VH-VL binders against q08179r182to404. Designs and how they scored, part 9

Target 1, 223 residues: q08179r182to404
Amino acid sequence: KLIEIRKKTSEFLHETLEESNLITYNTIENAEKKQKFLNFFRKLYSAKEGKIMTFQHDEISAIAQMFKNDSVLDNLSRPQLAAMSKFMSLRPFGNDNMLRYQIRSKLKDIMNDDKTIDYEGVESLSQEELYQACVSRGMKAYGVSKEDLVDNLKVWLELRLRQKIPSVLMVLSSTFTFGGLPKENYSKAFSPLAEKKETKSKYDDLLDLYYDGILQVLSSIPD

## First folded at step 22 (VH-VL)

Design u1
Fold by ESMFold2, fold request of step 23:
Structure u1 (fold): chain C 223 residues (1-223), chain A 119 residues (1-119), chain B 106 residues (1-106)
Amino acid sequence: as target 1 above (223 residues)
Amino acid sequence: QVQLVQSGGGLVQPGGSLRLSCAASGFTFSDYWMYWVRQVPGKGLEWVSTISDTGGRTYYADSVKGRFAISRVNAKNTMYLQMNSLRAEDTAVYYCAKEGRDYGYFDYWGQGTLVTVSS
Amino acid sequence: QPVLTQPLSVSVALGQTARITCGGNNIGSKNVHWYQQKPGQAPVLVIYDDYERPSGIPERFSGSNSGNTATLTISRAQAGDEADYYCQVWDDKHHVFGTGTKLTVL
């Protein structure tokens, strides 16, 4: 039910994101950031079969931070806004301005909840509260152990609160991590510090997965 | 354009009470989490309290928990700090501060209000 | 409450580069923010999220953060840069400030 809605809306968003100008090179505010943007996307667009490109987490974060929530939402069509709303468990209603308002309101509620959890501790949440927190953020939560829900929520908090990934990109990334990464994927995220660990934790694997989702959002931007 | 104008403060005896005020202008007050930070004269900064944008969540440093109460009235664009059971250690300049554009830092500060707790 | 260690004072010649450090265990995994405080005044944010400048802060202010040390760098130091400087992080349910550094411009 919810799973089917999320699968359908994820597929629609994946197929149509390339048609949207989520960020424009000329609007980037300084020359250093513009150069990072150009270098990153030149590398990303060079990825192909036989030429896998790898990206450090901090590289991905630096580019993601250049996106602005309102600019992204303004460049989504009404059908895309409706699909995003349904993915977020909202009831889409009204024109595109009303849909953008609904999405902004939900993103603000999630951000306030993220801050609350950071002050109170993830460990303070009951199993039901963990389930609801993960579901509201577009994560798979049905049949998932409490420990895995905790790790997923910790990754979300790391990306949103520490790495400053914009809320809109977090949700769009969730459509890729929930709906599945593309079969043909020639770009991969990694952490040099995690590669040095004796054993790689479930948290480290989840962090790579979510960064891969962000890479998919970024790779859908037109040339 | 953002301004945080503080009022209150003064000399109180140990065990006494005082309420500080912070009036905001130049931004949509109800959109932001707000903070109190204090500074003992000649010393460093210490976070005291946090209040969510609606006022529904409040958080305190361990040193003041149970004695201080942060509140806000969004219709008045004003935040308050009610300070009870004051101790000599609470003597400081108290600053109100605004949440930054994102999480974890304080982008605008009030002018500071001196509170002195002494017999 | 954890401690972020800063040197008590740093001196820099006019026109030279000043570096103010903020030490903490694995501080490189945290976002470090920097505040300037002139005598009798409220703090002013000069760097947030390790290296970002707020509007109105000149580009000669920059920041870095790795390992156990974050650094505020002030190039082409001016007399007006003379102030106390504090680092700050979020750590384990608390906002934590550094011990503070008095910068003197010679």
Scores: ipSAE 0.820, ipTM 0.926, lowest interface PAE 0.7, mean pLDDT 89
Fold by ESMFold2, fold request of step 23:
Structure u1 (fold): chain C 223 residues (1-223), chain A 119 residues (1-119), chain B 106 residues (1-106)
Amino acid sequence: as target 1 above (223 residues)
Amino acid sequence: QVQLVQSGGGLVQPGGSLRLSCAASGFTFSDYWMYWVRQVPGKGLEWVSTISDTGGRTYYADSVKGRFAISRVNAKNTMYLQMNSLRAEDTAVYYCAKEGRDYGYFDYWGQGTLVTVSS
Amino acid sequence: QPVLTQPLSVSVALGQTARITCGGNNIGSKNVHWYQQKPGQAPVLVIYDDYERPSGIPERFSGSNSGNTATLTISRAQAGDEADYYCQVWDDKHHVFGTGTKLTVL
């Protein structure tokens, strides 16, 4: 069953991401970005009980954009690649290079589908097309209303196409939004614009949730 | 080094047809979505058409829908724009362009091909 | 369909800072890209995603985007910076270009 597979693979990835070097500080493009990286992670590592740290969506996006899909995939172990493949509804087989190829190919297909949806409009998708689009992206889709599937997909498009969050981080973030955020969460994402609203929309809540997922991926990077 | 080399421009009569070509080199052509953008002499830029990396999806500006057809042959690293039922307002320099590293912008452009629709 | 409004022309003295604006409703929520076009030449990408600089573009080119205005900034203007400049966004199923600005270096 898909739900159970996704729960198991999410848990495995959550336990093991700290073992992987998802980004190397010295490979960051320039001194300005290196300083943003240091400032962000000092703040993130300072989060603890009694000192909750909040992050604006923009500052999370700036850090996430420093990651490269291929570099992340090259540094994952075979068990992690297999877990990621299963989470993405792929059937893992072959050696490490074949697994990376399968994941890259799926990420490319999702990106092309994202572009297609942006050109044609989310509103042009049928219920079945919405369901398949959400499932392929690692979202909970079974038993979800059409309106909620639309909001989930719009959040994905905003993050992937506008905020330029790397596809690999989007999938890893999905493991936290699907599998659950940790009980003791001392870092939280927020949007100043959404916080000014009298009532936050489901879209705004979902956007915060996905940014929280990205924060969890970033938190897994060792000090 | 990325290169986009265009051909096929010229003078055509209103109602006529013309096919533009854009030959690509210096990158894996089949990995990228490609574009046509035009510029009326002395005026600004206008997006004309988009084609997906496989060619399975095509999109057009409203001003050219039904008259222009974008296509590609990945084995030849070449993109085409078939322009039918040409009108005087289609007179422009036509540029092919490559999608950038990510979505939404055009990182490399061809040299431009002038199409003049006049009698 | 949407209009990205740019000033028709901007003048700058050699060595000074030029600012070219691109106006649009809620443009701050969109990724703004900038192209330089010299007479008789194809456009060249100079800024993408609001402030990112392609390889080979001098660091004196920078960009910002907030509210209803995106700005291309050219510090220490040189004679070779004289060109037409276009902003561009993705908006509502279309790629949209700004009206264009002629930068004159005096």
Scores: ipSAE 0.790, ipTM 0.912, lowest interface PAE 0.8, mean pLDDT 89

Design u3
Fold by ESMFold2, last read:
Structure u3 (fold): chain C 223 residues (1-223), chain A 119 residues (1-119), chain B 106 residues (1-106)
Amino acid sequence: as target 1 above (223 residues)
Amino acid sequence: QVQLVQSGGGLVQPGGSLRLSCAASGFTFSDYWMYWVRQVPGKGLEWVSTISDSGGRTYYADSVKGRFAISRVNAKNTMYLQMNSLRAEDTAVYYCAKEGRDYGYFDYWGQGTLVTVSS
Amino acid sequence: QPVLTQPLSVSVALGQTARITCGGNNIGSKNVHWYQQKPGQAPVLVIYDDYERPSGIPERFSGSNSGNTATLTISRAQAGDEADYYCQVWDEKHHVFGTGTKLTVL
């Protein structure tokens, strides 16, 4: 039942997210960051026009870091906030401000849990704790091996804690990795270090997948 | 204006105990993880302990584990470090520090409190 | 325990650019933070997450991090920049500080 709710809310968010202004060019802090933003989205526009474009993990991270949780949430409509809440296993009620508060509170809980796991080690989690940690972050966990749950959680920690991808973008990107990437995906993430390896690890493949999810969120931005 | 005001410290014998306090103001104390970091005179900085925003999780450097206890009372905006079974090598200036807006760094520090352990 | 190696001292002429290094195995995969400590004072954060400046830190402080070396750069060095500088990372369940560098402005 959870799977069905997540599929429905993911589809709604995918269909409507392009109509939301998750970040506005004129609010970006300085000219250097503005130029990075422009260069990135011009390249992304070329990908939407049917050319296959690849993006380094570092350049995706730099753009993602420009987003702020509160600004993103302020720019979501109530139906989008409700869908996001349901995806996160929250019961939406009250006005827009109450929904934003519920989401902020849950994002804070996940962040605190991320820090806890980083201090104690992913290996310290029981099978049940691993399952719950992955489910709470919007990952498919039913029928998934312990090894795969560990790898998915490690990628999440790398993205949130090392790469500083904002929590709100992490959850939005989970809707793409949970519900499946769009059929027409002309943008691809890569790591130069991972591409130098003779064979990429399963972890490296997951990292590419999750960066592709972040790219999908970024691709939903108008202009 | 973020402020961390420390109290406690002083001279104590080996095997003795001491409690340090860190009073916070200028931010929502209950939203942030807090830290103790020490500095042996003439030497570098060493992380000592971490406490989660609720106080439900605590972590320690190996050198102090089992002897030191970090705690907080969010209603009083105050964090504590209970130091037991003190050793000469615990002699240091102790700083409390606040976690930044994101993970992994210390954006504001208290003024420091000298703890001297000697007979 | 991992060691973040810094030179013991660095000298810079007034108005010139100082560079303070922090060496560690694959430190480029970690977020590096930098603290300034003047004598008798608490440390002050000057750079976090490799290159971000806290509010109130002048733009002449900058940072970089790649490979096995992170670098704090102080352009247009002033007498007031004379201090000890420490790098810091999160590494394998521990916060680790560098060995410290005394910056002398000549």
Scores: ipSAE 0.816, ipTM 0.930, lowest interface PAE 0.7, mean pLDDT 88
Fold by OpenDDE, last read:
Structure u3 (fold): chain C 223 residues (1-223), chain A 119 residues (1-119), chain B 106 residues (1-106)
Amino acid sequence: as target 1 above (223 residues)
Amino acid sequence: QVQLVQSGGGLVQPGGSLRLSCAASGFTFSDYWMYWVRQVPGKGLEWVSTISDSGGRTYYADSVKGRFAISRVNAKNTMYLQMNSLRAEDTAVYYCAKEGRDYGYFDYWGQGTLVTVSS
Amino acid sequence: QPVLTQPLSVSVALGQTARITCGGNNIGSKNVHWYQQKPGQAPVLVIYDDYERPSGIPERFSGSNSGNTATLTISRAQAGDEADYYCQVWDEKHHVFGTGTKLTVL
């Protein structure tokens, strides 16, 4: 039941994010960054039109870093907010502002928890703590081995703390990564150039999946 | 404008105690992790301690662990460093620092306060 | 403990470009931050996350990080740029600072 709910929530978010402006172009102050932003989305749109476009992880990260949690949340619709809340294991209630507040509060907690985990080490977490940490971040945790949970959390920390991907995008990305969406919905057009690491570890695979998810979130921004 | 104003410090004998204060303004204090960094005169910078936004988590460099205690009162926008069992090697200028908007760096620093441990 | 190695001193002529390096094993995989410290003053953040510039810091300051070396570049050096510069990273449960570089403007 939980898996089904997550899948439905993921599908819903995927379908509706196209209607949302996650950020405004005008919020970018730096001219160079603005140009990078435009170039990225032009490339993204070309990919949507059927052109084979490849995106590097660093390119995705650079664009993702331009997004802000508050700005994204302010532009989500009520259904999206509700879906996101559920995905984060929240009980959505109240008006849109209340939903945003709850999500912001949860994101803040996750952000602080990320730092705490980074200081203390992922390996210091009990199985229960690890499970809860993954669940709160929208990751698939049920039926997942401890090892995989650890890897998932490590990838999360890498992207969030090292690559500085906003938490809101990470959570939304998780909906694509762990939502059980058929691989077919991954537009083959968005092939992140997997860094040719000769031996892809499970960690690397997860990393790639997250970047794919982030790319999908970014692709959902309306033209 | 972000400001960190420090107070406390001074001269103390080995084995003595001092308490440093850092008063913050110009930002939502309770939303940020805070830090202490010290610098021996003429030397480099050394991280001393970290405190989480709520004060629920604290971390220390090995050199001060068990002797120093970092704390904060968010209602007063103030962070503290209680230094006990002070040693000569603790002699340094101590800085309070604010975490940046992003993780891992310090965007604003206090003016520093000198702590001298000498017999 | 990973040691961030900086040159003890760098000299630059007025109006020229100074480069200060910070060496560390696989430092390119970390986020490097840079601080300027003038005598008797607190450190000031000049670069964060390898290349980002805080508000108020001149465009003359830039950063790069790859492989085993991060670099702070100061173009069109001014007399006021004379200071100590420190690189810094987060490394597994603690903040690590470089050894520091004294920049002299000639």
Scores: ipSAE 0.880, ipTM 0.960, lowest interface PAE 0.5, mean pLDDT 91
Fold by OpenDDE, fold request of step 23:
Structure u3 (fold): chain C 223 residues (1-223), chain A 119 residues (1-119), chain B 106 residues (1-106)
Amino acid sequence: as target 1 above (223 residues)
Amino acid sequence: QVQLVQSGGGLVQPGGSLRLSCAASGFTFSDYWMYWVRQVPGKGLEWVSTISDSGGRTYYADSVKGRFAISRVNAKNTMYLQMNSLRAEDTAVYYCAKEGRDYGYFDYWGQGTLVTVSS
Amino acid sequence: QPVLTQPLSVSVALGQTARITCGGNNIGSKNVHWYQQKPGQAPVLVIYDDYERPSGIPERFSGSNSGNTATLTISRAQAGDEADYYCQVWDEKHHVFGTGTKLTVL
């Protein structure tokens, strides 16, 4: 039941995310960043039109860093907010502002928790703590081994704390990564240059999946 | 405008205690992790301590563990560093620092306060 | 603890470009931050996350990081740029600072 709910929620977010303005171009103050932003989305558009475009992780990260939690939340619709809340194991109630507040509060908690975990080490967490940490971040946790939970959280921390990906995008990305959407629905057009290192570790695979998810989120931003 | 105003410090004998204060303004204090960094005169910078936004988590450099205590009162927009069992090696200018918009760096610093431990 | 190595001093002529390096094992995989410190003053953040510039910092300041070396570049050096510069990274459970570089503007 939980898996189905997550899948449905993921699908819903995927379908409706394109209706949301996650960022206002005009909020970018730096001219170089603006150009980079435009070029990236032009490339995304081309990919959507069926052109095979390759995106590098650093390119994705650079664009993702231009987004802010508040900006994204402010532009999500009520159904999206509700879905996101549910995905983060929140009980959505009240008006749109209340939902945003709840999500924002949860994101803040996650952000602080990320720092705490980084200081203390992922390995220091109990199984229950790992479970809760993953659930809060929209990751699949039920039936997942402790080892995999640790790896998932490590990837999360890498992207969030090292690559500076906004938490809101990370959570949304998790919906794509762990939402159980058939791979076929992912437009093959967005092939991140997976450096085919011959022996991709599980960690690397997960990292790639997250970048794919982030790319999907970014691709949902209307032109 | 973000401001960090420090107070406290001074001269103390080895084994003595001092308390430093850092008053914050110009930002939502309770939303940010805060730090202490020290600098021996004429030398480089050394991280001393970290405190989480709520004060629930604290971290220390090995050199000060068990002797220093970082705390904060968010209602007063103030962070503290209680320094006990002071040693000559603790002689330094101590800086209060604010976490940046994101993790891992310090975007604003206090003016610093000199702590001198000498017999 | 990782050691971040900086040159003790760098000299630059007025209007020329100064480059201050910060060496560390695989530092390119870390986010490097740079601080300027003038005599008797607190450090000021001038670059964060390898190349990002805080508001109010001139465009003359730029950063790069790859391999084992991060670099702070100061173009069109001004007399006011004379200061100590420190690189910094987060490493596991510690904030680590470089040894510092004295920049002299001639």
Scores: ipSAE 0.882, ipTM 0.959, lowest interface PAE 0.5, mean pLDDT 91
Fold by ESMFold2, last read:
Structure u3 (fold): chain C 223 residues (1-223), chain A 119 residues (1-119), chain B 106 residues (1-106)
Amino acid sequence: as target 1 above (223 residues)
Amino acid sequence: QVQLVQSGGGLVQPGGSLRLSCAASGFTFSDYWMYWVRQVPGKGLEWVSTISDSGGRTYYADSVKGRFAISRVNAKNTMYLQMNSLRAEDTAVYYCAKEGRDYGYFDYWGQGTLVTVSS
Amino acid sequence: QPVLTQPLSVSVALGQTARITCGGNNIGSKNVHWYQQKPGQAPVLVIYDDYERPSGIPERFSGSNSGNTATLTISRAQAGDEADYYCQVWDEKHHVFGTGTKLTVL
């Protein structure tokens, strides 16, 4: 069953991401971005029991934008590439380069589909199309209401198309939203605008959840 | 070096047709969505049409829907704009443009082709 | 449809800082892109995603975006910066361009 495969591959990726150097500090394009990176990770590494660190969505997005799909994929081992492929509903076959190609091709297909949905409107999708769109992006979709599928897809589009979170980080973040956040979590995302509301919508809660997933991917980068 | 070289403009009567071409070089053409944007001389820019990297999806501004058809032949590194049922208000310089590294902007533009619709 | 309003013209003394605004309802929630167009030429991208510079654009070009206003800033203005400038966003299934600003370098 798809759910079981995704749980197993998510667990493997969560356990092994710390072994992979997802970004190389010296490749960051300018001094201003390097300083943002240093400030962010000093704060992130200071999070511990008794000192919860909170991060604004904008802070997280600025750091996530520094990642590049190809660089992340180049730094993953074959077992990690195979796990990622299985999570994305691909059949892993061939050497490392073939796996990277398959994943890049799937990420491109999802991005093209994201653009298509943005031109045509989320409201134009049927129930079945919404289901398939959510499944392909690593979301739980079985038994989920149409309204919740719409909210999940809108969050994905906001993060990928507007906040410019790289596709590879979106998929890795999905492994945390699908497989569950770690039990001990000393870092938390928030939105100043959402905190001004009398009550947060399901959309706002989902957006926080996905940013928390991104924080988990970033936390896996070794000190 | 990325280049977009346009051809096919000119003078045409109202109700007539014209086909614009945009030949691409310096990048993997089949990896990028492509666009047409027009500008009435002395005025601002208006998005006209979008085509996906494979050519399987096409989108149009309301002002040209049903009259214009965007297409591409990836083996030739070329895209086209077929303009039918032309009106005086279609008179403009037409630019082809390449999608940027990410979504929502146009990083390289062709030199522009003037289309004049008058009787 | 959203309207991106720009001033018709902006003047700047040589070597000084120019600021060109792009106004729109809640434009701060959108990604704003800026294009330079010299007479008889195609537009050239100078800023994307609010503040990012494409390769080959000098660091004296910068951008910001918050609330209802995005701003293109050109420090140490040069004669070669004299051009028309357009902002652009993606909004509700459309690419929307601003009304355009003529920058004059004195």
Scores: ipSAE 0.832, ipTM 0.930, lowest interface PAE 0.7, mean pLDDT 89

